# VHH binders against tRNA pseudouridine synthase Pus10 (pus10): the designs that were tried, part 19

Target 1, 373 residues: tRNA pseudouridine synthase Pus10 (pus10), of Korarchaeum cryptofilum (b1l7a7)
Amino acid sequence: MGKPVDDLLNSLMNLLDSETPSGGGCHLCDGLLSRELGKMLRKALSELEGVELSSVKSGVSLPAILIEREDRIRANHNPPKMRSLKVTLTRLLDVAISSLTGLKVSQEPDAILIFDFERGDVKLELAPVFIFGRYRKLQRGISQSRRKCPECGGRGCEACGWKGKIPQGSVEGIVGEVMREFFSAEDYVLHGAGREDVDARMLGEGRPFVMELLSPKRRSADLREVESEINRRAAGLIEVKNLEFSRREKIRILKERSPNVKKLYRALVEVEGGVEEGELELLKGLEGAVIRQRTPKRVLWRRADITRLKRVYEVNFRRIDDKKFELFVLCDGGLYVKELISGDDGRTSPSVTEILGKKSFCSELDVLEVMVE

## First folded at step 4 (VHH)

Design t37 (framework vhh_8cml_1)
Fold by ESMFold2-Fast, scan of step 4:
Structure t37 (fold): chain B 373 residues (1-373), chain A 123 residues (1-123)
Amino acid sequence: as target 1 above (373 residues)
Amino acid sequence: EVQLVESGGGLVQPGGSLRLSCAASGFTFSSYAMGWFRQAPGQEREFVALISWSGGSTDYSDSAKGRFTISRDNAKNTVYLQMNSLKPEDTGVYFCAAKRWGTYLYSKSYDYWGQGTQVTVSS
């Protein structure tokens, strides 16, 4: 620290004075910029220590009084084409940071340095890192997303480190904690191509997802090492594969294509009063049917109450005993299979319960395949 | 069509709490920083709170520090402002705003704005 910042301060103040509405002197800054700029540049360099970056961009916020002064100058005079103090400062700080660090200035930067002249502070904002892959969930009782912290109900408290969520018991947490360590990230968010229930397994080739890593101090890692470490720590619980660097746009693509993806399910169905082999043939009535499904009661706490039309393409079954059978269903993404079985008091029609004329219940659910064309 | 729709405003007694919500549509919400601004009668719009596109960085005005909490849910395209220990000085119309890049604390630099929701703190 020292001499390079002091040299830049002289250069920056000379350029600022030549380009500001005050012409020939900084009447707007009232000495504030001269006093704070050197201190803030040193803080910016400190904030960048230990952070992996290829590109940067500066941002500026000014005290209201400086904005008011500039507005008065412009209102009371007809100055030639001049840029605002804020625009001039942003441009000069970009040059300063580039000179001090060797980082490239970019419109899509790895980081933004926000110079807050009202508070005399510098904030570092790191662009997220996105990783695409597929996961299998081998055990029941694991949610896709992290559970809310029991002590604060999701708002953030001391017990959860102000995140509002706990990492245990979720695909997001199991995968995200490992990625968080590799990328020195503050937090993470898993974006899946749809979701399975907590008690459902996700098998086959796995469910596509994008992990969004928040405020990462590292931007590079060997994704094969990341994959291996996740699979080692999560052995027997979950598996990930085909990890690759991605972009935010991939999240949109996954969500938009989810309704057009077909899914194959295996359900264990329990039938009140029992079921005979011949009665199961009636379930062929579901093949090719368009299911009118209103949002299931159990998910109303998180989903809008609307009616969706979803197609069932194929059905197969195998009687296990006098009260149970296996049901295999190939259907549109977004169909709730548990309610296809129970009928959810008429909220899903046709249903297994309606067709058999006996109350039926899904006791086990597996997602066997998420079919991408 | 870009829309930001605020809700949760109302009349509350000093020391009370309100939670404001802002539902976003028509743009890639998760690519934008979100801010809350307020405008008191006869005054200019002022900064209240900011959250970066990732949710990893937050900032607050001096008057909001320790009392207000900004948060976001990118899966729901919603930003929130939890306001505790409300004072009569907090009375105003509260606006949510979206900004892709750059300076977030200066109101004129934001790209999209909501219509605002009224918060009144009086006994």
Scores: ipSAE 0.000, ipTM 0.077, lowest interface PAE 27.3, mean pLDDT 81

Design t38 (framework vhh_8cml_1)
Fold by ESMFold2-Fast, scan of step 4:
Structure t38 (fold): chain B 373 residues (1-373), chain A 123 residues (1-123)
Amino acid sequence: as target 1 above (373 residues)
Amino acid sequence: EVQLVESGGGLVQPGGSLRLSCAASGFTFSKYAMGWFRQAPGQEREFVALISGSGGRTDYSDSAKGRFTISRDNAKNTVYLQMNSLKPEDTGVYFCAAGYKWTLSYPSQYDYWGQGTQVTVSS
């Protein structure tokens, strides 16, 4: 059961008087706490309306003058070991909120209520919800991350809901908008186990990802229904599967393992001057090879210019016509397959262009597998 | 002319074992990934297991993992599925399929299909 705010205030004030240092900031803050605490507790209860929570914690921000006064008392009078006003007030507010709401106090809470006594305000901070899954990208031209809004160029406008980003044309947006609706979240961030180029498809079992839902007012949902709704709205574009609740730690694991994962690619390769069946057998020279790859020219605008060593494990191929063949490459994560094909003017070696002795380029790229254990 | 011929199906008690074989002809076997799919009455074809052309990579559905083993003999142009600890849910027509070396777990990605062999797990 909750208690009326006024009854609780009497109990809180008695406890504050007994636990805070006498002759200091407590006498000055008594009027402020009595006047503002009731208002702030009512505001806190209002902020919690309609929010699904199992646990809560209070935070406190005090005016600088009260902190300075307490520090001065401690420095000049060497008092017994006592809790600070801030610590005592935080504990009292935890008791108050628990009594009024029935919510459990936790050090890892679903929500933090920040009582700002300097500004006379209460802020509700909701812990994110994390959902792990795999996505397939069935069409080319879809980015992993949301694009800047073309109407405002990232500033924020009515067309993008003042976020500066649009949900259309990205895996993050297509998946995130549905999840945002189910969890009544303010926003979302997709964390992938690496990324594919915008013009590449992501097929097979899909790429592992964690969706981080920001300020969610709901913390539970039927994830099979969420999957169904995403796959219905995104039919022919994106598919998701194996959605499960997760934690922030999973993002770290995906990022740490990303350079160590193996990826399987299918590329359509066009060869200047054509290619014969027998010439393709030379590409077996890539199997087991360590590729010396300097950052491709096309990504220098966002990547450091360094040389990386990446292994190719398996290669297969199929000639399609006089000028084209399919290339299948199993390799280390972080290898740029387009440049493995073109050679990028010697920035990648060995390359398909180097081995065939003919200028070759990737006209279509598919990621068939991301092998994350 | 490409042909895939399955054999080894039959009736077995729950907890029993069966070994399916698929004999392939008419294409360069070692360059194709081989997969096993099954279809229960009234349902779509579902993935069971695959093996790469070299045999260096295998993959299994969640229901098959730990119970089934896929293998191949490139000299005999044959792929096998060893099925252990069979359950009534494993009942269905089992199809052998061939696709390019890294064609994965989706039926639409396979170029060639056998006619299927019936597996029935019943007490």
Scores: ipSAE 0.000, ipTM 0.260, lowest interface PAE 13.8, mean pLDDT 83

Design t39 (framework vhh_8cml_1)
Fold by ESMFold2-Fast, scan of step 4:
Structure t39 (fold): chain B 373 residues (1-373), chain A 123 residues (1-123)
Amino acid sequence: as target 1 above (373 residues)
Amino acid sequence: EVQLVESGGGLVQPGGSLRLSCAASGFTFSSYRMGWFRQAPGQEREFVALISYSGGSTDYSDSAKGRFTISRDNAKNTVYLQMNSLKPEDTGVYFCAAKPYWSGLKTESYDYWGQGTQVTVSS
């Protein structure tokens, strides 16, 4: 049970007096802080209503006049080494909110209450909720990230709720909409351990991801129920598994390790002029090879034109007919497998096209595994 | 060059437990699914358990579900089979096998096989 706001005001003002260089709070604020504290604490309680939280932290913004007054007092009176008014107020508000709500004060809080004494209002900032898991993408034509809204081209309009993007046709949208409902979040962002092409499937154990839920009014949910609901709504399109609560640090780990994660691919390769079983044995020359790959032409619109060195660890194959075979490649993350096959007019070397001496291209691509170390 | 070496077999009483180990060398262990099979005298080799590349998914035969647990340690290139509540019907030679992703569940689709370790459940 919290104390009434009015009971805390005198205690807060006494603490302010003892911890600021003024020797009396009225000398710094000319009564402004005293007038606003009760009003702003009531606004803060209103902002917290209906929001699930276990921890909080206060932030303070002060009028320029109070900062100037404090600076003059410090310069003119050379007081003891005292905390600034802003630091003292932040600490006092932390104690006040904790007393009124029972919430713990934390350096990594669920919410920040910003007390703006210049404008006389309180802003609530909710920390994101992070959920780690793996997703399988069972059908081609689904992007990882949400597509631009077709009505506004990404600018934001009423049809897309001013987001500039739609939830349909993406892993982010399909998964994120369900999570948004469970956590009463404003929006969401999917952070993947790399990405697959829109026309590629993501199979096996799935791709690791962290879903970042923005401004969530709920912070708890049964993740097995969330998982089941996603898999029910997305049946035949997308599956998620092993959902667990996570933190922002996991996003950094996924992104920093993405180039170092090994990936296993299955490609359907079509060969101009056909291919014999014995010719496929030449592809064993790719095992252990370092591939010199210049940014593929098809992705130059979004990637810097640089040359990267990527290793192929293992290659296997299975001839399907006189013109087609399955290729299985275990390689470094960041290698473009479609261009490992086509050679991209010499931009990738060695390539399947170079080794076979015949134009070859990838007609289907599957990511079988994303192999986290 | 490729070797799968099973260990941990032996004689136990019904209701007892055994932990089998399979040490792998000579191939990229982390790119293979690993399985356990068994063969009783006068019977065909049968599937017992399978574990994915990372250990994140497992499959069991109906006879193994709830009693056996397959696990792996990719740093040690080793796969394990923890066998609890053993029955006389579990008696047989237990084989470790390595399975690439592109192969089916059939016995002939496994690339590498160990020599086997004997498990005998008898009072």
Scores: ipSAE 0.022, ipTM 0.516, lowest interface PAE 6.5, mean pLDDT 84

Design t40 (framework vhh_8cml_1)
Fold by ESMFold2-Fast, scan of step 4:
Structure t40 (fold): chain B 373 residues (1-373), chain A 124 residues (1-124)
Amino acid sequence: as target 1 above (373 residues)
Amino acid sequence: EVQLVESGGGLVQPGGSLRLSCAASGFTFSNYAMGWFRQAPGQEREFVALISRSGGSTDYSDSAKGRFTISRDNAKNTVYLQMNSLKPEDTGVYFCAATLYKWGTPYHSQYDYWGQGTQVTVSS
């Protein structure tokens, strides 16, 4: 750092004076920029140590007094060719950081260095890393998202590392902790193509997801090794496959297309008062039916109360005993199968309960496939 | 006790033909759609062909289209796979499987009952 930074500072200050003819550093900042710039460049280099990067971009925040001085100059002189001090400093800092580190300047950078001249500080913001894949959930009782820490109720405490969430018992936590370690990330967020209930399994080819890794100090890893380590630690609980690097846009695509994918479910249905095999044939009336479904009561705490029209494409069944049968339903994404069975007091119509004329409920649910159109 | 028993596999030269059979017992065969899957050493189980409960609908993998024909005889509780124009790439263990999914499915995870498999080797 030392001497190379000091040599660069002299060149940058001379260039600043030539790029901003009306103000230069001397007249606008009263020497503040020259005093702070060296300190902030050294801090920026320190922040970049140990971080895997291919590209950077600089950001600048200036003290209010310098903005006011520049505004007065513009108001009094109305100069047509004057660039703002902030724009000029950003360009010069991009050149300085590139020169000192060998990193490319990019409009989609791996990192942003924010030079805060008001506080005399520099902040490093690392762009997230995104990994796309599919997960299977082989056991019931595992949530998609991390649960609140039971010790602190989400506030943050020593037991949860001040995150307010615990990694145990969720797909996000089990998968995310392994990825966090490989990428030296601060945290993670799982974005799924829809979600299954905590008590449901997710089988077949698995549910598509994008894992967003926050503030990653590493940007490269062997995804086959990551996949193997996840599947080893989660043996018998969760399985991931087909991991690949992705982008933020994939999250939008997954969420936007989620209602348009078809899903195949296996449900265990319990019928009050029992059911005969001949009565189950009435359920063929659901094939090709458009289901009018109002948001189920049990999910109103997290979902808007609206009515949706969803199609059932295929229905199959097998009677297990006098009170139970297995139901297989191929339907539009976003249809709540538990309520297709129960009717949810008329909030879903037609329903299994309505067709059989007997109170029916789903005791076990499996998502067998999440299909593309 | 559910049982699916495959037969008809063997060694054939490229361009040859084989007819695989799968005999089902221990369940109501006519209530199940049937599929054929294959697995080569070191590879995942892949879809080959499916047939609906009634036999009125069939589908095939891209590699099987035009060369293989799936059929069933509900009176005999048997599903068949007629394999023509066999290629070395068709070598593998062939499994029959049963699913409650009315039209069958190309996803092996959706099959309830599986046979033990029969070996098909295409070599000169």
Scores: ipSAE 0.000, ipTM 0.216, lowest interface PAE 18.4, mean pLDDT 83

Design t41 (framework vhh_8cml_1)
Fold by ESMFold2-Fast, scan of step 4:
Structure t41 (fold): chain B 373 residues (1-373), chain A 123 residues (1-123)
Amino acid sequence: as target 1 above (373 residues)
Amino acid sequence: EVQLVESGGGLVQPGGSLRLSCAASGFTFSSYWMGWFRQAPGQEREFVALISKSGGSTDYSDSAKGRFTISRDNAKNTVYLQMNSLKPEDTGVYFCAARYGTLYSKPGEYDYWGQGTQVTVSS
């Protein structure tokens, strides 16, 4: 470890002297770089121990005094090419780390090693790992995203590992804890193609999602083993399928497509004063209808109060008893089905309540399909 | 030049054990992830086990987990596969592979391959 760093240090100092303005990096740094570089390279190698990587990139932070000195030199001497000390050091450190570790230098690296020459420190930043898949939520009462820790209210405490969130009771937590273990990650974030209400199930082929694993010390795993372990631990609650490695761009694609996808819902509808089969036929009036829906009262705390136009494509129904029926609705994403049923005091029109002329409400909601590519 | 040489294969009864070795030369062994793959006659090559550059991380196929252990000795440029509780379905040619980086499950993602060593589990 020591001798390879020392051999490399001599080469780096020679290159630094040849590539910096004024023809001598030693004059610019007063020997600071030669004293710190060997120490910081050894620290960088130590930071990489136990971390699975295929590629790396160096970053450099310089003391303010060196930046000011270089700016003065450039202002006073007007050199033909403006290669900075920072750029030169970054290139040399990339070569050094590649030589010492065998890692490829990449503009999209698995890790960035930040050499802070002001503090004489090296920081390792690990690029996240992205896993794409689909999830089914078989039980009601499970949120998509992790809840705030009840002990600290989101501030962070020992009970939540200082994250301010708990893994229990969410798709993100249930799936993310297993993935965190397999990838030795510090944390995780689930990005879904939209979301369902906490009290709604997500069935059928499942909702597309990307799990972002933060600061992972491992980057490879058998995704079939990961999938099996999630489904074993979450039996009866959540299922995942079709796990594959992905990229950050997939998150953007899922978010951009979410408002434009079609969704199929099953709702259990309860009708005040009861309903007969002949009355349910009136609901065929919703087929092909453009629904004028103002942001529902229940979501005004997080959604702008605007009116959206959403289409209902198909409606089917089945009477269960004198007061309730099943409603199946194929509609545009972003339509709030609970309010399509209740009318939300005229904020949604037409509505099931309006068409039947009887107060109706959704007591159970299932998302049967999310129709994305 | 680059060479991976497997050894330790042989004939063993069901329930028996074998220890495979792979000696590497011609590249910086400590900079590469090492994996074991196997191939039965008339079948595609399948993943068995993977070990990180330092040996601090390992992964196994479902069929290998709990029965096989992968390890490495960077001073000797050697990777090992300890195979316990062998079954007839473990029969095949076992290949050592070296990968710069993290992709392990697909054969086409590995940079270097050995010629393989035969493992036969039969009564």
Scores: ipSAE 0.000, ipTM 0.093, lowest interface PAE 24.0, mean pLDDT 81

Design t42 (framework vhh_8cml_1)
Fold by ESMFold2-Fast, scan of step 4:
Structure t42 (fold): chain B 373 residues (1-373), chain A 124 residues (1-124)
Amino acid sequence: as target 1 above (373 residues)
Amino acid sequence: EVQLVESGGGLVQPGGSLRLSCAASGFTFSRYAMGWFRQAPGQEREFVALITWSGGSTDYSDSAKGRFTISRDNAKNTVYLQMNSLKPEDTGVYFCAAQKYTVYSLGKSEYDYWGQGTQVTVSS
């Protein structure tokens, strides 16, 4: 691509000289453009090699001295119709890159090429790829987000690829590593519609999420193949479904709707001194109740100590034996179900313990549905 | 309506730290590079830090390098400036500014939108 670059250089330099308010050559650039432009265009072409793109946009950074010189000219002449050198260069570079590559110039580009004339460098910035889907978590002990690398404590080291995080033991890591491979991305971030406890399962139709893939060199993939590969590698641990391409706005929607989602839980409840079938009927008193819940003691290390009001919509139960029953609760998101059961020494009221008059605790928790209406 | 609202300023002792936030609304935040500028009493606004639309590249003034960290959260439409090892010379009004992603510039004339500023005072 050397010859086309060299041919374009003459055209670009002639056009730049004719469009800038200089009477004969670019006094603002001090010959910088003629020295650097060809080198930077060739570097731009090399940065684009192997990258899947449908569209591109150019950006320009100029040395402070050139910006100061142009600002002085504008201050002295005050020309309201004068285009800046940056605007002219950006337009010409857009034409050049489009001509050399066949890529469309777009205001919503797949990539931006930043031509840094101060440093004599070209930076390629790739727009993230967003994938929406739902995940099920079939095993307990899996976090939603990646954990700190135990070797370096989050600082970055050889063992974690300098990320400070490990992919093992998290939904984000298990799903993200597969997607990273398919899209040749540098990293990934999982944005969930809320989260479940590490020891809770996420079942049913799954929790909605958007995976953000950072600096992806590929932008297309068969999402059924991606889905199949994730589910194959994570067999028995997690499952994803209904993967589709998405956009950043979906993350905002999930985040804004998260406090207003309803969740359906299944809890295994153990009752001190045992429980009879007739006693469980008293739990219907929770239906329609507004629960006054102060931040549970177990999460005070990471949560503000405040009192929240959360509604329980439906309650059902099934006695398993003389000491245990299954409890099904449909409630507002953000209600801590373990403490709805234990009462947390009065920090949650009403509670299962309060209603039954017997100490009760949650030994297993499952999230059956996350309803994002 | 386009708005940039800065917060997190205040009075701090030399060697202290502050975290500034800038909440953006009324434009497509993820398509804009975000910068921080400051203005000391009787001086012109000067560049402090810049982060590109994707967050993939950052730039800093010589006075900010090694002490300040710019970051952004596109899901929250917010840009941040973490300021450590503050000096009396860092005193000024700190402004959040936005420029179109097609232009990566340290020059104040290339920014489309500006906040009202937040006061940072570093004093013993």
Scores: ipSAE 0.000, ipTM 0.234, lowest interface PAE 20.8, mean pLDDT 82

Design t43 (framework vhh_7z1x_3)
Fold by ESMFold2-Fast, scan of step 4:
Formats: sequence, structure tokens, C-alpha cells
Structure t43 (fold): chain B 373 residues (1-373), chain A 122 residues (1-122)
Amino acid sequence: as target 1 above (373 residues)
Amino acid sequence: QVQLVETGGGLVQPGGSLRLSCTASGFTFSSYAMNWVRQAPGKGLEWLSGISGSGGRTSYADSVKGRFTISRDNAKNTLYLQMNSLQPDDTAVYFCAKGWYKSGTLYYFDYWGQGTQVTVSS
């Protein structure tokens, strides 16, 4: 602990002396770097205790006076192009931390240790952990993302752990709380391949998602145990499957491919004035159609008011009774099926209401499949 | 009246092949997804394969992938199941069913045929 840090400090000060245009940095630091390096290296080691890491990178913040001194030296002496003190110190700290910990230095590290020489402090920043999987939502009334904390309205309070959100009633919260515990993470964010309505179920093989775990002190876990624990706690509400470690790039891929994702829906449709089986045959007119859909009125609070063109590939139906039928629709991702049914006062065309000539609405919606290309 | 009639069942040796047919009447055949489902002696129903009304999409249970092929001829109102590399465990009554295909543990079928017996034995 103490002795190895002191030995490294001597080595680092010798390297600073040889690598800087100031002749060792003593002129620039006025003894500050020498006095603080040992303290800050010990603090860095303390920050790493209990944290699972395979790689690290150092960062450096310098007091304004040291930057000014270096700038004055460069301006007055016109030295050959030399590395800045900050660059030199960062490289030396990388070597020191690697030597003290056995961790690899990486440009894509598990952790960054920021040595703040202005405050005499060290800050540990942990890279997120990403987990890819699929979720099924078996019950209606569950949102994909966490809801605002009712006690603080999203501002953050003791009841929500200062996050401004509650985990209850969302896929993100139900899955994220379990993953947070396994990875000793500070927080989490669910990135889905699209979204279903709160009152819709998500069935079949499930919706692809990436969970981003923030500031995780653990980076490894048995994902089969994680999966089992999520499914145990969420029994009857949601299920997850096929959990695997992933990367940030997977989030981008899910979002960029979202327009090319096809979805299969089941809707329960209620028809004002009733419906005959022969009338349902008219709905085959939707098959292969390009739907002109303006942003539905119900989502204008969060979506830009624009018109999107979305294709319906296949339509099937089953009459249940005089007033109800099941509608099965295979369509482009991003099509709002509730409004494909109601027409949203002409904002979606063609629509089930338009084709049948009778006011129709979706009383139940299920997403049966999300077909990722 | 909706009617589904399966034919093509029978006795076949292990490793052999059979082609099942299902003739549909009483509805616009091309407007509906069609499925094959089987029931082995002493077992529950097992969904095997589904095909969209247009024939543009097919799906298979893992137990039959690579061995069975579903197809349809909308001009003849006929659904087919080509069964290759038959095993004794494929012995079952095979049903065709009208409706949208399986999602998870749910089945959306409104009419079923009476079934055709397939027996795989030496």
C-alpha cells in the first residue's frame, strides 16, 4: 500500500522532470504535483476498492495557475513542440495505476480516474454495462419506461431516491431494479426496439431491448440467474429471455432499424351498429396499402405533428359477435394501430372505420411479434 | 358452411415421406391464414406450422423445422404439409386449422378439420 506508492511517486517525479520543457515540472508545480500525487494515488486506490474492473484510463485537471505558468513558458521561450504537462501527467498516471492495480490501460476503459489537482481530489467514472434481451408484457397497464414520482412530480425526493421516477408499473423498472441489484448500479435506462401502448400486451418472442446500467460496481453476473430472478419477481406481469452482454452500438442499431421492423398486432375491434362477416372481407383492401397517418391526437403531447406513410402487409380477421371482431395486422413499425381502426377523424387513411363506413374502435391491443430484420 | 377436409394420412416407415392436403370450402380461402396442428396419442395439441393468406409468410415449430414444409394453392383452395424424414414420434392425428397463427402460448383458430391419422412404424 504505502511503500509501493512512494516508490512509484519517485519514479513519476523523475519522468516528469525528463519529459517537460520546464525541466521536471518543479518550476510549474511549485511542489504541488509532488505533494499531491502520493495523496491522490492513494485516494484513487481507495475509489477502486469493491469495484470490478478489467481496464482503466486516467484523466487530469490542472489548476489555472499551472496552465498559466506553462503558457508563459511556451510564449517566452518558444520551445520545440512538446507534450503539454497534462498529456505527460496523464500518461504517467496510466502507468502508475496499471502498476499498482494490474488493470489494463484502454481507450475504451471500464473506468476513468479523473485526477483533479485543483481540488486535490480523484473522481471515479464507471462506464455503463449494456444487456440485450427480449421482454414479453403479459398484463395491460404496464408502461415501457418509468413514471414520474408522484410525491415530487419528477424533481427528485427521498421517496424516489432522488431519481424523480418510480420503478413500479413499468418494464424498465421491473427489469432494471433486478439488474441494478446484480450489478450494483446507480441507475438504469431501457432502450426498446420501438414501444407498445401502456394498455397493450407484448407477446410472442418479445420486444428487443438494451438495458443500460449506470455506474455499475459489478461488470459480471450469470445472466441466466438474472433472467430467472426477473421472471420470478415479475411472475404474471412480464417475462424476459435471451439476456446477453451487449454494447452501446446495439442501441443505435435498434433505433436505426426501427422503421424497417415489421410488427404483428391483434386488436379487438368494436363496431358501432354492428358488423357482418361479409363486411369484414372489405378489410382485405388494407392488404398491401400504404397508410397515410398524421400523428394521432392522443400522442401530440410528445410527438411532432407530421404525416407518415406506413405499409400494411397482411390483414386477417375473425368475427366474435354482432358488434366485435378480432383484427390481425402485419405492418411497418411506427404505425398506430388504434388509429388505423378509428381513423382519428380522418387523420389516418385508409382506416377500418372508413372502409366499413361505421365508427370502429380498438378496445384491446396485443403486439404478437416484433420482426427484427 | 365452413368445411376443412384433410387427406393424405396413412402408414409410413421411419425415414419416409407423406404429403397431407386440406381442402377448404365455405369461405374466401386466400383471405385467411391456415395452420397444421397435431395430437399424438396421450398428448396435447402441438402447433406445427402456419402460412399467411397470401402465402408470403410461413412459420414452423422447432420440432419440425427443416423436415416439414407448409404451402398453399389459393386457386384450388388447398393447404399442404410436406413431411420428410418421418420419425415414430411423428405418429399423430394431423389437423388443418383456419385462423391467424400461434403467438407464444396462444392460438387464434376458429375452425378445425376432422383430422387425418399419420402412423410412422415399421
Scores: ipSAE 0.000, ipTM 0.398, lowest interface PAE 10.2, mean pLDDT 83

